# Designs tried in a protein design chat: VHH binders against q9fdx1. Part 18

Target 1, 300 residues: q9fdx1
Amino acid sequence: MEEDGSDWGGLAPEILINIISRLTIQELWTGPMFVQKSWLTVCRDPYLWSIFDLEPWFDSYPESTHLWSPEFEQKVDLMLRSVVDWSEGGLTKIRVRHCSDHALSYAADRCPNLQVLAIRSSPNVTDASMTKIAFRCRSLKELDISYCHEISHDTLVMIGRNCPNLRILKRNLMDWSSRHIGSVPTEYLDACPQDGDTEADAIGKHMINLEHLEIQFSRLSVKGLASICEGCPKLEYLDLFGCVHLSSRDITSNVSRLKWLKEVKKPDVYVPRSGDVAQTERYGHWRLYDERFDIQAMRI

## First folded at step 4 (VHH)

Design Z3h (framework vhh_8h63_2)
Fold by ESMFold2-Fast, scan of step 4:
Structure Z3h (fold): chain B 300 residues (1-300), chain A 122 residues (1-122)
Amino acid sequence: as target 1 above (300 residues)
Amino acid sequence: ELQLVESGGGLVQAGGSLTVSCAASGFTFSSYAMGWSRQAPGKERELVAGIYRGGSTYYADTVKGRFTISRDNAKNTLYLQMNSLKPEDTAMYYCARDEYLDFWSGTYFDYWGQGTQVTVSG
């Protein structure tokens, strides 16, 4: 059995609820839930579960091949489903990675008051579960679907039409840091969407109350940018880092109509030095060409 | 420099017992949850036992009642006492550290040594 020598199991359930309500999610999963049967019963109290946020955990652990395995996805799905059950419909915020349609569909059916959903790097989440989120979780205010390559513009249309309070959208297509890591599967990287304008049009037509938009590495053209700027007049923050088809002039002319805009991140990307080695040595280090390359945009 | 050095493996007859040890250095041992995983040829690595900072323990269903994990923080050493060994327990055994040992602990452990081979003959 998974038993500890501790006497925690001797505490009354009301006392256990008061103690564990002060623990982080990690402490709940590592200590009480594995020590004694009585702790698992107390951890099912819905008052403990309004927020399920694993982002601090993922930020503390480096990317590895195991995070992209079916076994890891199954563990994330199992934990998310368990928390959904324990919350008894009370979840308002979910921030996880590597989940799938299975757990997300389960959450959509049971958590109608969801306000924040972040599912970064979830390659097996598709429009199927996201359509359910759109129809069931109409109070959604923040959505982060960055690095979720099976989600299409259809999800953006459905979310925009059904979640009128959406204020924050993060639809970044590549984690720039991950380009240096061999643990990210090549099939996932190859699935990255290539047409930015269809997604830009969906955002511009359907997300009229948007205040914060991140679409790093989108392939949208000036037409797509125009659609966003015309359709999202309340926009205060716009992140276009890595959007290689946009010039500074395209951005300036289009964002001038946004009355409330406070910040724009430019699409300028560092261009690796190339060409004749003798020419490079003669003209000096690549820094001599700083005026050709806006390296200030290369901060991730 | 972080190091985990496993030792104590060897050849054991079915039904026998063996203790493997892990000497840790280069980090504050008492601040981390520690575990033992194993990998047999052609099979996936599995977490067989874990021990949290506070002393609570976890065991995989395959080893419950037969294996006992323990730690000595004064010696920076982790132990796995294996009883009633079966041929199916034959594997390379790896020591691992983890800041948060929980439901997914087997996927993000740090392994810094070559492991220690345990072979159980029938």
Scores: ipSAE 0.000, ipTM 0.138, lowest interface PAE 14.6, mean pLDDT 74

Design Z4b (framework vhh_7b2m_4)
Fold by ESMFold2-Fast, scan of step 4:
Structure Z4b (fold): chain B 300 residues (1-300), chain A 122 residues (1-122)
Amino acid sequence: as target 1 above (300 residues)
Amino acid sequence: EVQLVESGGGLVQAGGSLRLSCAASGFTFSSYAVGWYRQAPGKQRVVVASIYSGGSTKYSNSVKGRFTISRDNAKNTVYLQMNSLKPEDTAVYYCAKDEWSDFWTGEYYDYWGQGTQVTVSS
């Protein structure tokens, strides 16, 4: 027995993208006459679809405004829905970007054993589909809803109440990576949530088994941080990068109670400005101030 | 690093034939679709033929029935057999790593080799 299912999972998305990218809507509907039946049989093997992970593709692919188009979102939704069907309810991990409520509602109703959900940069995902995920996917262990500005604290309450095994939450509000700077539509950036303390309270009250938390660029105050540190005693990793309302003293006094904490990324007030000529250069320099091992300094 | 090297272009009379070759390196050739683009003087680059990892093929309407794309996975090479050539086929022919990027970015993402010139005289 070997565990090269992850290798098959990595190959299967590439094959699927290849097939789907070359089909018109009509060709997808009527059955792809220029796709070999062996490829279709392989892609529809449920063993290939315990994991659907497009993050390696997005990590290697240059950012483009076309990724933020309704057409691209529709294609991601169609791809995710197809994989849900091909998995026969066996999906345990989904990592995609630019999907919508349509595809997530479909997955929630059909994939009760989902353990990992990452839907970064999905501006048309709302509390509607995420509430279904909370009620239907109770085995959830990892949730990444970074850069999903239509999701509110209500989702965090419902996930926390219904997914007792949640260990990892990523709720980052801005992506300052060089791949996304200048390519993200202003309307999505302007929709960034501002209710940091309400979200922090939801996390602290309902996500008691959390081990890894990222809330970059949250507007939470010391009260919100206190709620998290009191409610999530098992935290091992805490990323507060860009949390401009927190002082070093606020962080030190609150994280000292976290017995298992191994790493804290502190707020850094340097943020590259969109359209800045030196933006890439400044971002590289800014990454050097990411203090991976600052837990000793924070605990004192 | 992905590299594609085209060869086999030249001058041919209308009704003649040419076979283009594209040698690929820097990626697992057998796992990816590859295709041929062409760019005529004063026009934008367009896809003419694609071949998938399993051997299935797709052709533009302008070349269907006249051109045949094939691949040799052991040699990491894709071929374009061009028959019944017309003056309208005159263009620089480019080999492309023809995968999802065309879909994800439309026509705004380029990934091809140096090109090989095909000139068809009347």
Scores: ipSAE 0.000, ipTM 0.114, lowest interface PAE 14.3, mean pLDDT 74

Design Z4h (framework vhh_8h63_2)
Fold by ESMFold2-Fast, scan of step 4:
Structure Z4h (fold): chain B 300 residues (1-300), chain A 122 residues (1-122)
Amino acid sequence: as target 1 above (300 residues)
Amino acid sequence: ELQLVESGGGLVQAGGSLTVSCAASGFTFSSYAMGWSRQAPGKERELVAGIYRGGSTYYADTVKGRFTISRDNAKNTLYLQMNSLKPEDTAMYYCAKDEWSDFWTGEYYDYWGQGTQVTVSG
């Protein structure tokens, strides 16, 4: 059958999902009957739904107030829930923004093999859904909860205790470029966590296999940094940009014990940010995607 | 406002090479995925190559291994290097900007330039 998932030819599932993710919810569910049936047949191939990655779309889309609306959140939630259903438990990677506890709890209950979760700028994700992720998705290797201000240190404790293979954590608190645009709601900015040492302590005590850590704009002190450096001996990358309570001396003395450390980004290293291309805020996202999905490398 | 201006087309013998370029203005070029589409007389428009913001690329099977898409964000310019040209590559080539302005109503490409004609003789 030509509508069989096996007939999708040389397209990588991630590229196909990127194409599908560009379609509106109405095109996927409320279009003409023949369009609905064609999409339902294609979307029932679990191979297509091992990865659901909207980061290329968000990286191409300029910041706007509409992204922070309840209506946009509802669309992301509905799309994520649909992909979870179509995957039949096969999702291994989810990269979305502006989702909520509802869709994430749904995914946690149904996707036990999840290895990568990125939910940047999701102000309505709380410890409630993240606790479920911790208990149900124990194969988690990468977590990006940057700009998710309703998530607390309790999530970090639970993830650390239950996800022993976690190697990458991104817990950046501020998107500096977005601050200047004025598109980010003030309620969201006001919710920014203030106790950096509690979060640092959770990381240091429970995330022993961590290789990559980003905690931009954390309010941690030298005590919190010491906890991380003592507890995460495998760290290769540490991003402390905007951590105003740390001196260069504090950083140098604490990171000296990290045998495999390849790079540290210090608070005093002022790197001008240029909106959506700010490397310090997007390390790994499009670079990892581009390296993994280089279409030129595919023979057909 | 938003402008895409293609150039570099022309007449080329089969087996030859040609580079077409697209000068973009009126939007933040580096923030958008860009592509090249072509339309031969009496045929539908075909996406031949795309480049994402991060540099990852896509090629249609008809041009894979022969065409190379690239971008210069400092110059707001998109390029398509075309090698081993065939008579079947004869078409008007259009620069395209990815349409991401509204998640609710998204289209793949929301704007095309005037095009640049490529004619391959054989």
Scores: ipSAE 0.000, ipTM 0.113, lowest interface PAE 16.0, mean pLDDT 73

Design Z5b (framework vhh_7b2m_4)
Fold by ESMFold2-Fast, scan of step 4:
Structure Z5b (fold): chain B 300 residues (1-300), chain A 122 residues (1-122)
Amino acid sequence: as target 1 above (300 residues)
Amino acid sequence: EVQLVESGGGLVQAGGSLRLSCAASGFTFSSYAVGWYRQAPGKQRVVVASIYSGGSTKYSNSVKGRFTISRDNAKNTVYLQMNSLKPEDTAVYYCARDEFYDFWSGSYSDYWGQGTQVTVSS
């Protein structure tokens, strides 16, 4: 549209802010804020930056080797840092992928009211930045560190001790859909944590208000599951898909202690299939059945 | 390297028309807003018209209804169609890529063309 008055930019900033705040993150990246100075000034209003969520963009973007490059990580870090600055401490939700300790430490120091943090597939996030998140972002209610293989049980201890309102934890160790994607670096896959029971103990001891837990492909044993079930009495959702060391009996006996449990996702059983394509792999003489049983399972 | 090259200026009588062109190179033209500015002798450079990456346009009050800005992203070119020209439109006309904020680098950049002279006789 053309001029509908000579001073479109002279409209109350609040009106322009309301218009821009309805744009998606992709539209904000390609939209007015990158086109002219007046629009950029409006977009720097901290009110616009309560939430920074790139998950819709990642869901629409095809997986590629580019996502795992240092160059892409640097771009994500720079964008997150810019949004942190523009928020002036007002960020309450961050959902990104492929960030590093650099940007996450920056966010931890400046966003004390953070309630939601999701950093899926961030191989260069370590306990160093996560410890800062734990100490600085005490209002944290949801944490998704799935596929972040440099994070250890020390992060879980620190988060549990310092974030008493944590209700949702997603610590999934393998993205089943991505296991056959050649773009995922081998060193990332090899770094997958092996210490299931130590992580389970940290959760059970320190995350007493947890209502939703996902630990797909964890190597925890029945001992670790018992620690979680004893320590997290408020659990309403438990996802144990791919936890191969847990039997159905171990799960049912332990979850019976969870009076609020509404749903548990059990590990699939191994079922050898003649003609299965997995048989052509060197180490694929068996495969997990990827249909979940007991989708409607409830503790009643 | 970023380059903007204006053409199409000249001498025209009052009431006449001219079409200015600006050929851009060295950047992803379709992603940026571009504008036309003018500078009369002894005066400051002022905005005439702007066209944004999404196709929306803005005009200064002095040219609204007489000038039309357009772009051809396939040719990396922006145009300014000037109709009903007045002696007061006499100026050097400049094409400019507006300042942009690059989230990847956190930096700003701004680029100008060399200018093209428009002279309107009474």
Scores: ipSAE 0.016, ipTM 0.283, lowest interface PAE 6.2, mean pLDDT 77

Design Z5h (framework vhh_8h63_2)
Fold by ESMFold2-Fast, scan of step 4:
Structure Z5h (fold): chain B 300 residues (1-300), chain A 122 residues (1-122)
Amino acid sequence: as target 1 above (300 residues)
Amino acid sequence: ELQLVESGGGLVQAGGSLTVSCAASGFTFSSYAMGWSRQAPGKERELVAGIYRGGSTYYADTVKGRFTISRDNAKNTLYLQMNSLKPEDTAMYYCARDEFYDFWSGSYSDYWGQGTQVTVSG
């Protein structure tokens, strides 16, 4: 009998996620990752690689300090580089975590039609690779650089100047989700950018077509908010959760000029659920910890 | 540690039947295509039977209609039922996980068991 196989056309990303999801954190971190030959031909079909999205896998993966190791970062980089090669430049969407400058520079050089880039929790991505993304991937429409503390305002300037179609920016500085707080190394939290107004100014001056902005836990002042509201008239969604230097009055007076604005998440009034005593108390405690971390970072 | 351990080989008369088994450990057995290869003295190894994750099977022309490959994912075990055995079926039989590319080393690697000897007398 001849091999009749399964039809895997269109399933290359699902096959890769399926393979990865069967490995324990220890196996993925210390052991080999094998792609079966029967699936390798499908995985190497460039037609199937317009999208590389690992967010569903990371969402299903348990919290572990091993995700923050240099060994895991190297494995993510190797995987991203392999997918870039298999796509033969056809990638339009990349969503990964814990990658570095090396893999992003490789992708920037080879994927000029990239429209979506999400690299959440990639602490070793710097302005070096992001500047390359800005110059090479001019069709970029969505950028998520949340929890990437080595990226500075220079990246925002370069992206804004070179990617005129950018409509979604996520630059969140802290993940308040209980899933991440306990596993995030303190040195990465301490690297959190402190000058929110410099970043806000870059956004306002260079990202004129922005429709969706998230800058949770930014230390921007009313001046920075004014720059954003003046420079980004097309904003429809603005997330200011955890922006402790902004009052409700500051927000209301500045966002009133945004004709298309449909939703604002405010720092002081945002309650994810019931608004009960426990949630109000947790938010207060978060403020104390945020201030405490800032003080500790200044002392150390 | 990844292991494939074959058993069930032995001496059998021409026209007889024999079942060889392969116990797999150290990996997610149900995620892999598995196969049986054989090597007789002075000959190259040949793939005689394969089974995909979904249950689809392959057989070499030399064994079609005589051999049946099957898997038990609950027991992490691969089987080869050999019927109407011929002297030319005499060989060392190897359980194999399909060929793979290792992302970490950037290279191809095969994984074979230690083998089990099948000898068919006339």
Scores: ipSAE 0.012, ipTM 0.216, lowest interface PAE 8.8, mean pLDDT 76

Design Z6b (framework vhh_7b2m_4)
Fold by ESMFold2-Fast, scan of step 4:
Structure Z6b (fold): chain B 300 residues (1-300), chain A 123 residues (1-123)
Amino acid sequence: as target 1 above (300 residues)
Amino acid sequence: EVQLVESGGGLVQAGGSLRLSCAASGFTFSSYAVGWYRQAPGKQRVVVASIYSGGSTKYSNSVKGRFTISRDNAKNTVYLQMNSLKPEDTAVYYCAAESYWGDFWTGELYDYWGQGTQVTVSS
């Protein structure tokens, strides 16, 4: 009987992070990618890599300025590229944060069976890599591009046209649950998309099989909501939290046509009047708003 | 303030057994991965076994089936049970604690090393 006592399940992401965290930028550019051959042998087992999910690790750690650094992005990109190689095309789910176009383009070319892609808080992902995802990963069922401010309505059009099985879309613009807002760069906040109706129209026209939609803090109007409700008749879940241009009346009027709808999250966050500080303190929900997300973005 | 203290080393005959202990203080032990490394005279320091915060383990090929790593978070201690010892296992054994998330998230290296304990296997 062969010896056995090692449990490799659930270890591979920890091993990869540990190896990569100890590499300098120079080593990533000029030397071998990994120092430990035995660790690399474990990481090369393709059965470990049908799913690459870092969300539990991000959820367990508080927000930090380091997460928004070019060095951190390069490490995430290196991890994703490595996992793509080790999966031998077998990746079906990717959930990461702070990646870039380089790693996503690499994954698009090599992971045609991708069903789930979540790339929350990836400010350097653009329509360039997302268009490749649309054309190459046609089995996509779930897409989370929340807090990805360089992605436009063009990505939504391309995904909708090329991924007919898409059932879940998360396009949230503000992480209101974060208690460490000071860690988020001002440049990222200023880049927040302002074209809510254009994105809503793209969703309604091209994502006809959508069952779950989150568009928290979108600037869409009644017209955009109407486009979604007309175009996505299979919707079961709709999250409009923080959509300040929609009234409860507008929502109930448009949502009434959705026969399968089980839950609607309304914009139940109060936006205080400017100039009356005492009144704002009477309403706990006003603290969840940032004017850069709910109103026209302002550079400061 | 942060310390790792190894113990349990000594002289043993080939085929014998030793249990090494590493006692940790000054940090949240349960959050750290802990590994055993060894360095023989004139050679590079190499990894022997690792145990992650969740209890999962990894062994080098040279010790698989002979060595067992374990941890007791209540006692802030990690153990290395060494069976069927060979002359080639002769080395100074070091305990090291690594913070994946602290090092990864902050960009600061927080690797803690013990002073080492000598293991000598006679033939």
Scores: ipSAE 0.000, ipTM 0.166, lowest interface PAE 12.2, mean pLDDT 75

Design Z6h (framework vhh_8h63_2)
Fold by ESMFold2-Fast, scan of step 4:
Formats: structure tokens, C-alpha cells, sequence
Structure Z6h (fold): chain B 300 residues (1-300), chain A 123 residues (1-123)
């Protein structure tokens, strides 16, 4: 790499910005920013900080227990807080995992133009920071709070009331990917929300402009599904994979009122986005059967 | 004290097979994700395979379909079975244990390394 012995300190700031702008966000954090203090100054340029997206990094590296540690959470929080400062209020998209209320509250206070927030697998994000997001980031268009078990229906109510442009919500409750087996703490799995109808009601009453909804492994009943279908008439995509209390008949009868619906994924139908289709399909239903009993047992 | 000791390296002909092993001690082996990395002279260290507590595995594209990682928790031993070996597989092979102190900034998942075992593939 150029950081291993190149003389970057002699380059004009304009040249440094041009080089750094060609790196992905994860490449910035794995290299140049730690070579010299001059790099940190260049990385404060607002040109680099309208988008902070770590999803490519998480997709590129294998899952490990380290990602669920307090130490990793602190590093993500520090990174997010630093980028918030460097953006000078210019952040429009944040996609991270394993952050906490601390960094997210900091971002809410300083990034009023946030349009996309994804905080997948963040077990220490609660309604406390999310209500601040709702009140301060009113331009929000996309929210992914999948696998965030300390977030409740109160967040959905507040987001729905205060973010009228919200079009995409991902509230998936289980990451069943085979790559994550054995890495997810049992305490996190035990915290999985069991009251699907309360969350469905919040969505149906307050998210009228929603076009894309994912609620995989939700425990909602036909009553909750009816609330969503009645309250979200603009839905084009609905993912109900793993929703064990819904029958195919319940789904067909309720989604018939959705005039713009282009795709619905039913509880027992799974189409993965990868080259591993055959293996994923093989035990998709088998795994769904096991999860029905395990999740229920954990809440007794 | 955490200890990782690799063994099983040696000279093998192209197209041949070899299994390297890693004996772990000083920690609860079954609680750690384990991996194999390699380094050839003048090149950077490369993660080639990983295995998680639940048995899920990862393979680098350069070795996928040829190498198989496995673990025996009763023996506190990690294995890498290498088939269809190529001269390009010649390297020092290191056993690694996952760390909660893994360096996020460098993207490293592992910070505990053994002494290594040399694998040389002739053509």
C-alpha cells in the first residue's frame, strides 16, 4: 500500500483529497487516517462526509464474536462521532452496525438532514436515541433497525409522526444467515420482541407513505397485518418471511386492498440474494421450524 | 497463558495434499473463532480460512473448493486440509485465535498467532 513508505506529507491538499476520495469509507479507516496527523486534517473535508457507509466492510469480512464485544461497539461509536464532527452537519446517509445510544444521540443533535439511517445489529440502541432521531432528523426516508431488540413500538410511533417522508422500513427480527451461527450472543436473542401486533399497529397508524416494509420473523397476527394493509396504502414491497402466525390465506385476503403492491414474500417462501441459493433453500424451512419454538421458549 | 502451536507442514508435490494442525492451550478453545493465515516471502499476510464457534466456515476465493477447515473441541485442535496444492500455496501457515481486541482499523479479526508451519509446494 502507498501508506507503507510513500511520502504523502509532501503533497498539496488538493492532490491528497483527490487520492483519498477514490477510497471506499472502510479503506479510509484501515489505512490513510492513521499514517500521519495531516491525513486527519484532509479527511475533515466535507467532500468526503455526506455518506458514512460501513455495510460493504461488514459484507466483505467473516462474522466473528469480536463484532458483538463492548470494545468493537466503542470503536464504531468513536468512528461515527468523528465522522459526524467532520461532516459539519452534512451527513445525509449513515449505515453502520453495533453502535450505541451514545453515538446515535450525538448524530441526532448534529445531522438534521439525515435521509438514510441503518443501524443493523445494534443491541445497545434504545428508544432514547431513536426518539431524538425522530424529532431532529425529520427528512428521514429510509430506516433499517433490523436486529435491534431494545427498540420498541414507541420508536415506530415517533418516527411515523415526525418523519412524513419515510418510504422504507426494515424491522427484521432474526438474521438467520448460516455465516452468523454461533456468533450472536444468547442475551441478544432472548431480547427479541414478541408483541408483533403492537408494532404492526404503530406502523399502520403512523407510516402512511411507506412503500417498502420488511418485518421478517415478526409475531404479528392477521389483526396486525390488517392494520398495516389498511394504514399503508402505498406499499409496493412487503416481506413477511418467518412470520409464523400468518397463513397464506390471511396474507392473500389482506394484501388484496394494496393497489400498488408489486411483491410480497410469504412466511415460508425465501429467495436469497447470493450464489448459495441451493444450500440456503435446503434448510430455510427446517430452520424456520426450529426458530418458532426456540424464540417462544426464550420468552417464557 | 494462550499458546498456539502449528505442525504438519513440509514439502509436497503440486496436485498433492497436506493437513496442517494447530494445538491450542491456555484458554477455552471452544469459545473462540479460529483461523488460518499464510504469508509468502515479500507478500502480505492473507487470511485463507476461518471457523466459528457454531461450525460455520469462511474461505478465501484463492483456496475455496480446495481447502477444508475443521476443529476438534475435545482435543483443542484446529485443522486445515489442503487438496490440489499449487506452487502459489507455498507459504508459512499461521494458526490464529479471534480476539475481542481485534483491530477494527486494520480489519483484523485475529490478534493471537502461533509460530507458523512451512508449506512448500514443488512443481
Amino acid sequence: as target 1 above (300 residues)
Amino acid sequence: ELQLVESGGGLVQAGGSLTVSCAASGFTFSSYAMGWSRQAPGKERELVAGIYRGGSTYYADTVKGRFTISRDNAKNTLYLQMNSLKPEDTAMYYCAAESYWGDFWTGELYDYWGQGTQVTVSG
Scores: ipSAE 0.000, ipTM 0.128, lowest interface PAE 13.8, mean pLDDT 73

Design Z7b (framework vhh_7b2m_4)
Fold by ESMFold2-Fast, scan of step 4:
Structure Z7b (fold): chain B 300 residues (1-300), chain A 123 residues (1-123)
Amino acid sequence: as target 1 above (300 residues)
Amino acid sequence: EVQLVESGGGLVQAGGSLRLSCAASGFTFSSYAVGWYRQAPGKQRVVVASIYSGGSTKYSNSVKGRFTISRDNAKNTVYLQMNSLKPEDTAVYYCAKDDYEDFWSGNLYFDYWGQGTQVTVSS
């Protein structure tokens, strides 16, 4: 617990996440009112809430199955909704993980000036809330939807059509199907977006001002890469790590037309062997979608 | 206006199966958690199962392994597949939309919008 701090602007989100991560859902709801009221008094100042960024906390915290539980998702959703209220519509930047459609829909309705949205590893965010973000948060400049299996190419079309200032897109996917089909659950493979060229076409057609694109482990072909390179002439950074259907020659030929390109991360340079960390993360994600598993029994 | 309409109840013998449906209108169905509740005569209303907007599910201990909740966002419908039914499952089943989330109170408030659907399990 970090009750006393010297910088409230950076400290308030970390205090909230540290408290909720340590408490059971029951303890959170039955905690002492005097403690909750003191946090509430500090946290309700709208000047603290132009930015809600939990990425520094997640970057420092070890990955665990607890973070993929419905209980943790509920806590993140409640935090996000509370911060939306406390901001009085002033939020310009949201970086969270493990949120759902409910909290994002709430934020979309109330935060029209949102410029940055990062929701990495949010398996229960779908096109439903993302379409709402697209229509209501038209000032969006940066979007990170990495490791969000329920988001489809429809979100990319809607964001591209409605957010003309989008400059940064991170749509990283872990595609194990092309290398490890026999060792990966079929339910995970079915949930992982398989339409790399459809997503690439959406990006190329609708996101003309992109400067930074990450699509790690995408199944796009040279056709999809051509669509991106033709449609996004302002690209400065392109990350194709793990895009197994692209040859080095295909990449070199297509990116040669990008006049401002400063860096390309190629699949061939980075091709790693199968990793335990990536595989265990994918299993945790997969378990949230598989109703055959008793999620409460598998809560660790 | 928000509306939830339950259907699919009936009389079934112990060990049998029923599938309940809840048709939703008046709100963006895919953006909200929806749950099934039940109330037996002379007992309080209790939660049976919930499904979040993203598809994650929660079950009461009394129905785990026997009931499955699912949703079809294209049809604005939530389902409850009930297998291995027992006489103690006899109740009126209600569908409810998540109405309110409160960070500090911790309450998820659900509204019951219909008359429910009766499930009767004979011994």
Scores: ipSAE 0.000, ipTM 0.127, lowest interface PAE 14.6, mean pLDDT 74

Design Z7h (framework vhh_8h63_2)
Fold by ESMFold2-Fast, scan of step 4:
Structure Z7h (fold): chain B 300 residues (1-300), chain A 123 residues (1-123)
Amino acid sequence: as target 1 above (300 residues)
Amino acid sequence: ELQLVESGGGLVQAGGSLTVSCAASGFTFSSYAMGWSRQAPGKERELVAGIYRGGSTYYADTVKGRFTISRDNAKNTLYLQMNSLKPEDTAMYYCAKDDYEDFWSGNLYFDYWGQGTQVTVSG
């Protein structure tokens, strides 16, 4: 069907609700159940598209194998490109998952005022589109590239050099909170970056205003941690969960210099359930230890 | 109680057509996205078509251009019109009510599945 409306019907419920909530009372009663010409015209208003955030949808929709398909990626790319066009360059926040270089390059070229970019679990995003983000989106304040295994330290160098206002970086390598065994492709897990110190050095040398850092399951050593703690004096939150090469002593001695640090998560991980056999076999038998402590309180 | 009852399956020759139906009860039919999935012997279940409450449709690439999904909210009935049938379309066809109006994640969040109706394409 030419009028199947599949391009528009794929919008997340939260986005549809947000659009609908901005309509007049008359429009709410006549338009919300059906896409009409008047509703389509309202959706093209650039002032509605300062934020494109699919995280609430993904939070309500657990990880599944289908999310890692080329078909799903194509749908996310189509949505992102459409919203970029409707925003007329006004996008300041993008939070999506499973997008590719194609849609991100398009956004980088058209959204110079971008302040927040989250692209978690986007295996086909590489340094190519991220370099464009770095050069074109210089107002970036928050970057979440967790579970994006094709992104390298080159992206971190370019972002750090070109985005001086970056305050939040999330570079987590594995999603251990997933409730679905086998939902993440084996090829993706095997491609997980191994050199944590190169990335840690990029962060420490170039991201001097960083206040929040998550690098779960990084293979950084004491040297990498030292680089971060010396280079990022404004850190208030540090998540080292799963960083198996760091001891409690290494962490305590390095983070003690961070005057504003409010919370640090320890690296100890243990998978207690036999149901997680596939994850345990791939990552080793780490003990799961989710702990928080206040470094300021421990300075006695 | 919530019920989905599929009907209209049968044996059809390759190149032929068939319409399957799903009668829904126990919930506000017009408020939910609905879909059709299928499962062939020894294969995983796959979503082949979906229809949103607003009438927008989704089709898997394997059936796009050949199958048409539609709904009649007054009769609480979902339809799948299947044209140009192939032996590869042989499967048990299931009706489903979706918890979310998206269909992008396939059938994982469908909160009810009917007993199915068998479609067999010979050739």
Scores: ipSAE 0.000, ipTM 0.132, lowest interface PAE 14.1, mean pLDDT 74

